# VH-VL binders against q960a1r229to459: the designs that were tried, part 38

Target 1, 231 residues: q960a1r229to459
Amino acid sequence: LKGDRIELLLPKNIDQFKKFKKDRTVISSGLITRFVSTRNPKEFSQKWISTKYVKEFNEITVNKDSVVVGAALNIQKMADTLTSSLSINIGKEIDSFIQKFSSPQIANFATWTGAIISGAKSSLSVSDLLILFNVLDAKLTLLNNSGELTQVAIEEFAEKKLFATHTIVNAIFSRSLTGFLFCLKLGETSEQDSTNFNFAALVGNQVSRIFVGLGGQPKRLTSLEVHIDAL
Key: E = the ipSAE of ESMFold2; O = the ipSAE of OpenDDE; V2 = 0.75 times the mean of E and O plus 0.25 times the DockQ between their complexes.

## First folded at step 16 (VH-VL; framework fv_solitomab_arm2)

Design w1 (at its last look DockQ between E and O 0.01; V2 from the best seeds 0.00; counts 0 for: pae O 14.4 > 2, placed apart)
Fold by ESMFold2, look of step 16:
Structure w1 (fold): chain C 231 residues (1-231), chain A 119 residues (1-119), chain B 106 residues (1-106)
Amino acid sequence: as target 1 above (231 residues)
Amino acid sequence: DVQLVQSGAEVKKPGASVKVSCKASGYTFTDYYMHWVRQAPGQGLEWIGYINPNRDYTDYADSVQGRFTITTDKSTSTAYMELSSLRSEDTATYYCARWGYDEYSFDYWGQGTTVTVSS
Amino acid sequence: DIVLTQSPATLSLSPGERATLSCRASQSVSYMNWYQQKPGKAPKRWIYDASNRATGVPARFSGSGSGTDYSLTINSLEAEDAATYYCQQHSTYPRTFGGGTKVEIK
C-alpha cells in the first residue's frame, strides 16, 4: 500500500533557511519547522525544516552592552549564557529561577523559543520564561516572510502575535541592567510545568521593572515601580 | 579563601582512561561554573569545557566533544574531568578554573594535574 | 572558533626596558583577558576586559586594544615579570587562548 513521504530539511545557514521557507506556511516548534504542502493524489509529502543546524540561530555573542542568544539554543544553554554574562545579582537569580520551572531533562532539550512561543500564544496560562524575558527587557530579532530583519520588545512580540508571521532569530539582553533580580513561582502542584502565579522584579539604582503573572501575558506594575524607585 | 586543589600526576598507557579531581573550598561550590583547560608541554592553553554544578549541565569545545566527560560531586565540592581512550597527544597538564562573574574571566585556577600517556 | 595569534613568541629584555606583547584575533572581539603563567605554576588572572588590572597586579602593567588588535605593555620590566602571558577571548564560544608570549630577563 502507498504511504506518505515525510522529508526533513536541515539548512546550515540563514540563506538556505530562506530558500527552503519560500512560498510555504511555516509551523515552528523550535528545532523543527514544518511546512504543509498541497497533496498529490498519487503521492503526498510534508516538509519539515529544522533550525538545529542553522549557524546564525545557534550563535552566542557577548558584547559590552548586550548578550545575544540564538533561537535554536536549548533553555539550559540560554540560562547558562545569561547567568555567565550578566551581573552576579541578576545571573544567580536566573540560574535559581530556571530550577523552579524546568527540569534538567527538559531544559537540556527544549528550545527557549518553543517555550516563549507557547507562552505568547496563551491567554490563560502563566509562563515562567515569558515573565523572565519581560523583567529583563528582552528584545527579539525577527525574520519576516520577505527576509527582512526587525527587532521588537518581548511585549510587542506577544501583543501583536508576531509568532504567526515571523521567525525568531535571536534574543538580545542588555548587560547594563543593575540591581537585584527576584523571581517567585507559585503553583498548585509540585510539578515544574504548572504555575498559578509568578512574579519578577528587578530593583536597584535605575528604573525598576516589576511584573506579575496571573494568566495570559505578564502585567507590568508601573505604579509599584515608581514607589520603589522613590525609596 | 578560595582554593582549587587537584589530584596528583598520572602516568597512563594508550587506550586507558584517566579521571582528574578538583576539590573546591572557600566558596559555595554550586554558585560558580567550573571550567577545564589543558596545556601540552611547551604549548599554549586549550579550553575543554565547563559544568554548571547547579544544573548538572556541561558543554564542550567541538574539538574535544567525544572523549571528555565533566562531572561533579556536590557533597564533596569536587569537580571531575574524565578522558577516555587516551592517546599520546593527550599528554598535558590539566587545570580546573573557576569563572569569575564580576570580571568575566577565570579568577581561580587549580595547581594543575600532569597526565602522561606513554607506551 | 576565534584564533588568537600572539607575537612575539619570546621577548628577551633587560630590567627597566619596555615590553610590548601583541594579541591579534581572527575576527573582532569585545572582551580580551590576559593571564600570567610562571614555569611550573598555574596561570593567574592578570588583565581583564582589555585594560583592567586584576587585584595585586603592579601598575607597570597596562592593557589596551579593541576589535582585532590587543596589547599588553610592561613599562619598566622587573625580574619578577619573567613569565609567559596568554590572551583569552570571551566574546564567543568556545573560549580560546593565544599561543603565549614568553618574557625572559636577559
Scores: ipSAE 0.507, ipTM 0.778, lowest interface PAE 2.7, mean pLDDT 83
Fold by OpenDDE, look of step 16:
Structure w1 (fold): chain C 231 residues (1-231), chain A 119 residues (1-119), chain B 106 residues (1-106)
Amino acid sequence: as target 1 above (231 residues)
Amino acid sequence: DVQLVQSGAEVKKPGASVKVSCKASGYTFTDYYMHWVRQAPGQGLEWIGYINPNRDYTDYADSVQGRFTITTDKSTSTAYMELSSLRSEDTATYYCARWGYDEYSFDYWGQGTTVTVSS
Amino acid sequence: DIVLTQSPATLSLSPGERATLSCRASQSVSYMNWYQQKPGKAPKRWIYDASNRATGVPARFSGSGSGTDYSLTINSLEAEDAATYYCQQHSTYPRTFGGGTKVEIK
């Protein structure tokens, strides 16, 4: 063990989180062992706050028209929720896609928000979760430094780099999505949480959404959407 | 709740035109295809066309191709079908129907609009 | 175009009897639906994708079939089941309906 003393707060609800967030770096993990890792840089932050035990960040809400997934949930839980709450033709593909995402151990312990933020920051790798969120037109509920909640599209989150100033509280998915989801990725390994290429298409006799990830943020393929919508 | 409300009955002469409306509510209008189906008096159902409101893409049955035009107004969540060059055989009740793709069927129907073409 | 032939055209039965409606496609179809229509009313989705009951459809209704042959069965007819039933395919354009089977209750 090496490094300076680290202080980690574990708030139990969003109000506490808001109160204590000031001057602290947000982490989704509540495991202190990560803070004392030999991999910590010398200039590593000494003040942290975790979302792991925040009640509101661990909630799942299935509404008639939407599914809300808390920010502190692991990737597998998020995937399971979507698989069970969205149409079968979408849910099955999500399940399959996530099974190939990373090792089960990582999926069971890593938060989906971590993956989203990591993906949003990256210009070289592509995040499978990020492309999935884009193709599903996911919305994020964000908490800013002033304690206010806002809702933004996933593409706006990444484009405006809101991860620098906001904390993800939850993701909102529409249950009104119809059609078939198709996902593809290359470089699938149990040890990788990112890929070099991925593709996602929601198609059918509904609004088509098609994205490709190739070394950065997912790009929407509007021309292809138009073509498919004409079929 | 999803609702499709159509305009009232129309009586026209052969060769005339009429525009029928279908106002949608209770869902995101642009996310679903809107189809039109007609039924002549005492006859069965006939599919006549559809529109993708998101991109205004349309397709029609051969029987009405070139005469019927389906459009939408996104601001009012309304689909329209203009029937031109009306013929007596166009006399029918016209229905708008939403495509519920996830269940591969027309899940919601308008109440129908009767169009009578007579000299 | 895919032609759907329904038989019989009319079916007159007594309450409690079993009704079997047939829909034959001119070629193999992937998705077959059934709609119930009562006089002066819009059609209602009844069976979707061959065998799934729509919301609110009584358990006495069932659908089956694949390929070119599909059927709708009412195992014990009730008075309220009097209607015309249409089959419809979503496999190809143009979408097409069968001619309908009128179910009458004696």
Scores: ipSAE 0.000, ipTM 0.497, lowest interface PAE 14.4, mean pLDDT 88
ESMFold2 (binder alone), look of step 16: mean pLDDT 92; pTM 0.936

Design w2 (at its last look DockQ between E and O 0.81; V2 from the best seeds 0.00; counts 0 for: pae O 3.2 > 2)
Fold by OpenDDE, look of step 16:
Structure w2 (fold): chain C 231 residues (1-231), chain A 119 residues (1-119), chain B 106 residues (1-106)
Amino acid sequence: as target 1 above (231 residues)
Amino acid sequence: DVQLVQSGAEVKKPGASVKVSCKASGYTFTDYYMHWVRQAPGQGLEWIGYINPNRDYTDYADSVQGRFTITTDKSTSTAYMELSSLRSEDTATYYCARWGYDEYSFDYWGQGTTVTVSS
Amino acid sequence: DIVLTQSPATLSLSPGERATLSCRASQSVSYMNWYQQKPGKAPKRWIYDASNRATGVPARFSGSGSGTDYSLTINSLEAEDAATYYCQQLSTYPRTFGGGTKVEIK
């Protein structure tokens, strides 16, 4: 075969991943996701490393107070995990919300990490996963270039554009969330987890969390939260 | 009352296929995950997979991945499991079990369907 | 996969005696359930989340444990308690069961 040599490493654990990551572009999503998220690639990388077979990136852990979802899991599996692991009122709404997701093929093949990163990079997209992560106050475990792990809120990940320097290892969701989750999405697309409009509200016997997506990053509606909590 | 009623016993040859049914009643079918567990004669319990009836999302154990298919019919509140490329080691009693959301356990079980694979 | 090891495999005791069934996990788990199964019957949920008795389960049954070590105790055995008891973890996929402990009443 003619052309430039492309190298792809397939580490089996996080230690190997750390060791081999240097000077390589991380790929965590399938081909379909890649084509959707990278419409206009500026540069072509010759060296790649995949999260697909990294053990720690494929783990699901259900703790008493939290659910941990590995970065290499597809969108549907991530959603299913949350649906089954959070309170019934919240879980059912997540299931319903994701049910309206675009192509099942994409959901089955694309990683949730890819969707989150794509959403975080975009100033125009309205990512359903991103708003879900925000309303649920999700935390991300990140691996930096030095091999250190840090935990950050999803808002911080997007705001500080940590996707440029860090690799997502997993997401952590609280199982202590109470109340009811309400989600709305309008303007469904067939190719992405994005819509023209989305809305998520978690209300109950705790501080309310309310987010709206009208393009770009989800915006928290703190005034509405205060109002609702005062009712 | 919640009930899970499964189809009758099956006898098949190796390489054949069989479809087992689990009819649910007494609750909203789409609100609960349905799991499948099998038990070989004189052996323990083995989890083999589940389905979210609301989304028709499935996951399987590695031991049956690619051979077993779980589906649902929402109109009849019935879960199905199709066993293809049957092997002798697939001889077992197959149970459907409802995922209990609130208590994080399998709270209701079908009566079981015995599948015998013999030449 | 999380491996659950139950011991003993068989427990033969007389009515009125105390039975202790052990379930050890290969790694720490957050949820452990126990199921009772009688011959020719489907399993029944017996103990959920380590220490909670399911509806209809007699008070003589109790569960305890955390991390990797769990146990089911029958304070005073009755003839009707003869069955195989399976532990189950629901902390990770795939879901896994122990090998079971068969309780026999002399």
Scores: ipSAE 0.228, ipTM 0.734, lowest interface PAE 3.2, mean pLDDT 90
Fold by ESMFold2, look of step 16:
Parts: C-alpha cells; structure tokens; sequence
Structure w2 (fold): chain C 231 residues (1-231), chain A 119 residues (1-119), chain B 106 residues (1-106)
C-alpha cells in the first residue's frame, strides 16, 4: 500500500522515552514535520517521538545552588524561572533581554531547546538565547543513544556538535552567580527581530564572563575579562 | 512602604464573572511578579498562577486553567484576576502576593477579597 | 505536582508547651516556606527557606528540615500563636501548599 504513515509516541516519563527513542526522530513541540529525502517518499513511514509530555523534560527544580529547567519548557517559562530564581540585578536584566526576542505569544510556543539547537547549528545566525546561556555559564544534561546521562558546558555542546548524537534533558544554571549582568542586541525589528549583533557581560562574578555574537557561536572575550577583573 | 490593596468583597450569581483588583504601591510595579492564591471557606490555600507585569506573561496551575485570567494595568500599578462562568465552589477569599527575589518567597500579601457565589 | 502533607491537622496545647508542626513532601524539595494565618486575615510570611524567620517573627519559632521532611517548632506557646500554619514548597511549579495545621491554645 502507498502513502505515508506517521507514528507519534507521547511518552510520559524518561524511562518510556529511552525505551522508544532509537527508532524515532525527536520533536520538542508536538508538531509533526515531514523528513523525506527518499526517491520514493510515498512508501516511507515516519516514526516520531515527542518530548512534550515527558515528566522529567517538563520539570523545573530550584535548588539552593542551582536552577534546573526541563528541555520541553517554552522560552517564556524558562525566562521567568531564571528571573525569579537569581539575584534581582541579574534576573531583571534577563527579563529585559528576553522582552526583546519576540512577541509574548510567539515566545509562549517556542521551546528554549529548539532555539539553542538552532543557534548551535548555525554558522551565520546570531542567537540571543545562546549568548545568554554562555554568559550565565549554563550546563546541559544530555541523554546519549545508550540511555546514559552526561553533563556538558553550553560551549562544549556546540563545539562538539552534540545536538547530532544527544537529546537535551535539561539546562542547569548556578544560583551562586553574583555581580552585574548587561545584555545588548541589535536587530531589524522590535517584535520578531533577527539579531545582527549581540553582547553579554557578567561582571563582578568571581571571574567575569564577556561574550559577543557576530554569527555562529558566541565568542568569549577572555582578554577583556582579565582587564575588567583587575579594576 | 510596600502595600497591596485589593478591591472589596463581591457577591455574584452562578454564571457571572468577577474581576478582583490588587493595587500596588511603594515599589516599581513592573519589577516584581504578582501571584494569586485563593482559599475556600474553612479550607487551605490554593495557588492560582502569576503574571510577569514586564512581559505580560502568565502561567497557571493546571488544576485551574481555563477560567482564570490574570492581567495588569501598568499605568495604575494594578494587577487583576478575572474568573468567568462562576460556580458555587468558586466561593473563596482571593489574595494577591508579590514575589520576593532575594528571599525566594511571597514577601507581601494583599488583604484578600471575598467572592461569594450564590443563587 | 508536589503534595505537601501537614500533620497534625489540629494541635491543641496550653501556653508554655512546645508545639511541633510537620510538613512532608511527596518528593524531595529544596525550598520550604511557612505562613501564619489568623482568622479573617491574609497569610503572613513566617519562615522562609526552611529556617529563616521573617521580620517580626518571635525567636520562639524555628524551622528545620530538608528533603521530604520539614517542621516548624514553637518552643513555648503564647496565646498570640493561635493560628493556622501552612507550609509551601517553592522548588517546583505549581507552587503548592500543605493543608495547614491549626494551633489552638487551650
């Protein structure tokens, strides 16, 4: 028989997700997209697995020293979690920076993992969320194909192209960050802008973190950090 | 001084809507999230949801989604909670509470607004 | 959702006695707050982050616990302590409250 058949699994927890993942393309928003490059696409059956209902991917946990944000959460919920869980100086700047990304309605429907993966894959685009993760020294918990969990820095995730071989489970941010956060972006529109340039600096933490976004991965300005820390 | 002053008690019929106000003073309204909590007579506290006044983003407990709407008016530093299609089980005292960042807690509460739903 | 179970539901004690209020979470949490509520009044922040007293809370109140087990202790009850005390977890969404412990002074 001809025609595409799409099978979409909606696992409820990470154990179910692990069980069925190897035969499936992962989607994060419950949307179904068609990945067809065969010469005979009508005979291709697509097997999909969603992160949308996995308990562990939808969890938010605020610990004494860390904030953990599940992979399936939308950008606005992630932003509110960070804003409300960090010091007011850092949290207010995150809130202001996120306000410039897109309309509130669009932010509610886009996951932070989709934005991070898109930014990590691109050699040309400037990602606002990726630079924010870099300046906050974010760590990612990753699930490999054998079901093992590892933790990597956001820089390593992009550098080693781990999005190709791993599934993001959550992001982890330190609640011990101190100092002043400053974020800047330049784009074409105020509501749904493409960013041409961005900049993020956390100064007054033990070691300052300063990044610029000019296309591709954010570049850390280590020499400037040393200079600022000496003042 | 930080104050949260809520609108007065309301008596409503089933099927109506109610909108409770919470006027904030003594701080920059858009810098702090506003949460809503209700308490049925003789019962405990139930978290409803919050609004980020800076971005107008709201989130609600799954158990209460569908009939509650949280909004703000930044020009008057006022948060609102609206509940539609009122039922008798919505009879409760409704509180607004401000999020305190550094203490990671609700640091200020409104005095409460009693909403009674009766035929 | 994290369920908080408070016990006992009611605690009736004489002035000067020690009261211990329990709050048990259905899974481990890192943040537990306590609120005092008197009849007809809004809740007041009482203990935050398990053990820190809010401004104006008498030293006879102390909070302790970690993981799934938390408690609020009143070392020597006074008449003004008659109230209902609620625990609240803030580690996850939704923010949830316990069912309350009503403290009565005989």
Amino acid sequence: as target 1 above (231 residues)
Amino acid sequence: DVQLVQSGAEVKKPGASVKVSCKASGYTFTDYYMHWVRQAPGQGLEWIGYINPNRDYTDYADSVQGRFTITTDKSTSTAYMELSSLRSEDTATYYCARWGYDEYSFDYWGQGTTVTVSS
Amino acid sequence: DIVLTQSPATLSLSPGERATLSCRASQSVSYMNWYQQKPGKAPKRWIYDASNRATGVPARFSGSGSGTDYSLTINSLEAEDAATYYCQQLSTYPRTFGGGTKVEIK
Scores: ipSAE 0.546, ipTM 0.776, lowest interface PAE 2.2, mean pLDDT 84
ESMFold2 (binder alone), look of step 16: mean pLDDT 91; pTM 0.918

Design w3 (at its last look DockQ between E and O 0.76; V2 from the best seeds 0.00; counts 0 for: pae E 2.9 > 2)
Fold by ESMFold2, look of step 16:
Structure w3 (fold): chain C 231 residues (1-231), chain A 119 residues (1-119), chain B 106 residues (1-106)
Amino acid sequence: as target 1 above (231 residues)
Amino acid sequence: DVQLVQSGAEVKKPGASVKVSCKASGYTFTDYYMHWVRQAPGQGLEWIGYINPNRDYTDYADSVQGRFTITTDKSTSTAYMELSSLRSEDTATYYCARWGYDEYSFDYWGQGTTVTVSS
Amino acid sequence: DIVLTQSPATLSLSPGERATLSCRASQSVSYMNWYQQKPGKAPKRWIYDASNRATGVPARFSGSGSGTDYSLTINSLEAEDAATYYCQQSSTWPRTFGGGTKVEIK
């Protein structure tokens, strides 16, 4: 009797991860249950590699000018890191905005990377985490199949569909942001709540950042930013 | 005049549970994270974990994962730490400490609660 | 976890002498804090972000350092300075403390 085989590698650091990554489907620690339950059962013998135990993907580093959050961290831990590391005006708004996330959003994306990738892939869904990353001008550190690291803005990650060719290592947020952050989420109020519309603005910074979510990639309102900055 | 006032000393037998309270005053309770730190007799300080009182999200040091539970009661501005299945090695003074945003450090500490586990 | 190694473990000096307490981190950190703890009392924030004195800390205390090497200096010891001093890093999770340096007055 022939059985199907699943192979899962559990690297402990980024050097080992780079070595074993080729020809394998990357599983973020927060999406493993979702991946397993939704895959086509007739496609057995999958080769997988996990980020769960990679030290560099689980690190948080707070520097004077930046905060770095590893890719394997859950959304709530990332949110608490940002809330405690950024200016009090910005941090309190982040904390309040995350409070509005429904339990399904949190449960479905145990890591922030899962939520970001899902939002970046979708042409129809409105992602609350993705608009937050956009308004905060988040940068992502990406790893390609050749083991090379690059850094890109969150907008470029989604625009160029880099989720298809790269693995997220961490996110980087500036601690130099100033001004007032305003976030708005509008959606169904049922137990299966989802966002129909969201909006995020950082005003009083050097250059204002204003985004709206109507489906797919958040849209930057550059004309409004210029008007606000001229006041 | 921020103050953190903890509950009194406890003497417990192995296998029991203990719940330590930390009542905050002089600030908006939900604006600051509350951490817990313990110190065994004659030893240094060990970080246990924290709670974000706005979202009730907690996280713990890997070394203590499993037996500690941190909670809050927002209506009384009180944080709690519960430790179950007590062992003699849990004998320590337990401190609550508020996280200071601007200084990125623990800015105010409770007076400590001594928990003694003896047969 | 970042390990903080404090030295010396104890420091016994006479009033008026200069005390220097060392804290070495196993990795570079951007935030190092110091706490003073007297016997039977809770720790108190003493120095934050390497060199800033907390409110009420006498000017004879100063902190310095960066990267992996940090120090706390007491310019002219006074009897009230007898305590254990702990360093603590805030750059990564979990928060970690040094083992402490006990300062005694001869």
Scores: ipSAE 0.500, ipTM 0.770, lowest interface PAE 2.9, mean pLDDT 84
Fold by OpenDDE, look of step 16:
Structure w3 (fold): chain C 231 residues (1-231), chain A 119 residues (1-119), chain B 106 residues (1-106)
Amino acid sequence: as target 1 above (231 residues)
Amino acid sequence: DVQLVQSGAEVKKPGASVKVSCKASGYTFTDYYMHWVRQAPGQGLEWIGYINPNRDYTDYADSVQGRFTITTDKSTSTAYMELSSLRSEDTATYYCARWGYDEYSFDYWGQGTTVTVSS
Amino acid sequence: DIVLTQSPATLSLSPGERATLSCRASQSVSYMNWYQQKPGKAPKRWIYDASNRATGVPARFSGSGSGTDYSLTINSLEAEDAATYYCQQSSTWPRTFGGGTKVEIK
């Protein structure tokens, strides 16, 4: 075959991933990720590394106080994990919210990591996953170029644009959240997890968390939280 | 009261297909995940898969991946499992089991459906 | 996959005796459940989350454990307790069961 050589590495564990990551572009889900990349083109890379077969990126762990979801899992698997692992009043709403996802095919094939990164990169998109992660106060475990792992809040990930320098290893969700989750989305699209408008509110015995998406990154409505908590 | 009622016993030849049903009642069908667990004669329990009735999303154990298909009919509150390319080792009693939220366990079980695969 | 090893395979005791069933996990788990199964019947949830009795389970049953080691105890055996008990973990996918302990009453 003629043309430039393209290399794709398929590490099987995080140690191999760390070792081989240098000077390679990270890819997750093949087809859907490529579609996203075509919409947001970047310079062509000759060297790639995939998270698809990395053991640690495919693990789901349910602890007493947290749920850990590997970065290589598809959106639906991530959603189902949360639905089944969080309190019924929260989990049911997550399931309902994701049920309105634009395409089951996308949900089944695209990684949640890809969706989060895509949403975080966009100043215009309204990502359903981002608002969900924000309202649930999700944490991300990140791998930097030096091979070190750090944990950051989803807000920090987006604000500091850590997607440019870090690889998501997993997401961590608290199981100590109480109360009720309310989600709303309007303006569904068929190709992405983005809508024209989304809203998420967690209200209950704990401090309320309320976010709105009107384009770009979700905005926290702290004044409304204070008001609701005073009721 | 929550009830899971499964279809009757089946006898099939190797390579054949069979579809087992699990009719749910006493609760909102779409509010709970439905799992399937099988038990070979004289053996232990083996988890084989589940379905989210809201999205019809499924996941399977490696042992049955590509051969078994779980589906639902929301109008009748029934979960189905189709077993294709049957093997002798698939001989077992198959149970549907509801995933219990908050208690993180299988809280209700069907009575079981025996599937015998023999030449 | 998490492997759950139950011991003993069979436990034969007299009425009134104390029975202790063990379940060891190949790695640490956060959720362990127990199911009771009688011959020709479907499993029944018996203990959930290590130590909680399901509805209808007699007080003589108790569960304990954490990490990799879990146990089910029957304080004073009754004839109706004759069954196979399975442990099951819900911490990771796939869900897995132990091999079971058959409790026989002499």
Scores: ipSAE 0.097, ipTM 0.711, lowest interface PAE 2.8, mean pLDDT 90
ESMFold2 (binder alone), look of step 16: mean pLDDT 93; pTM 0.947

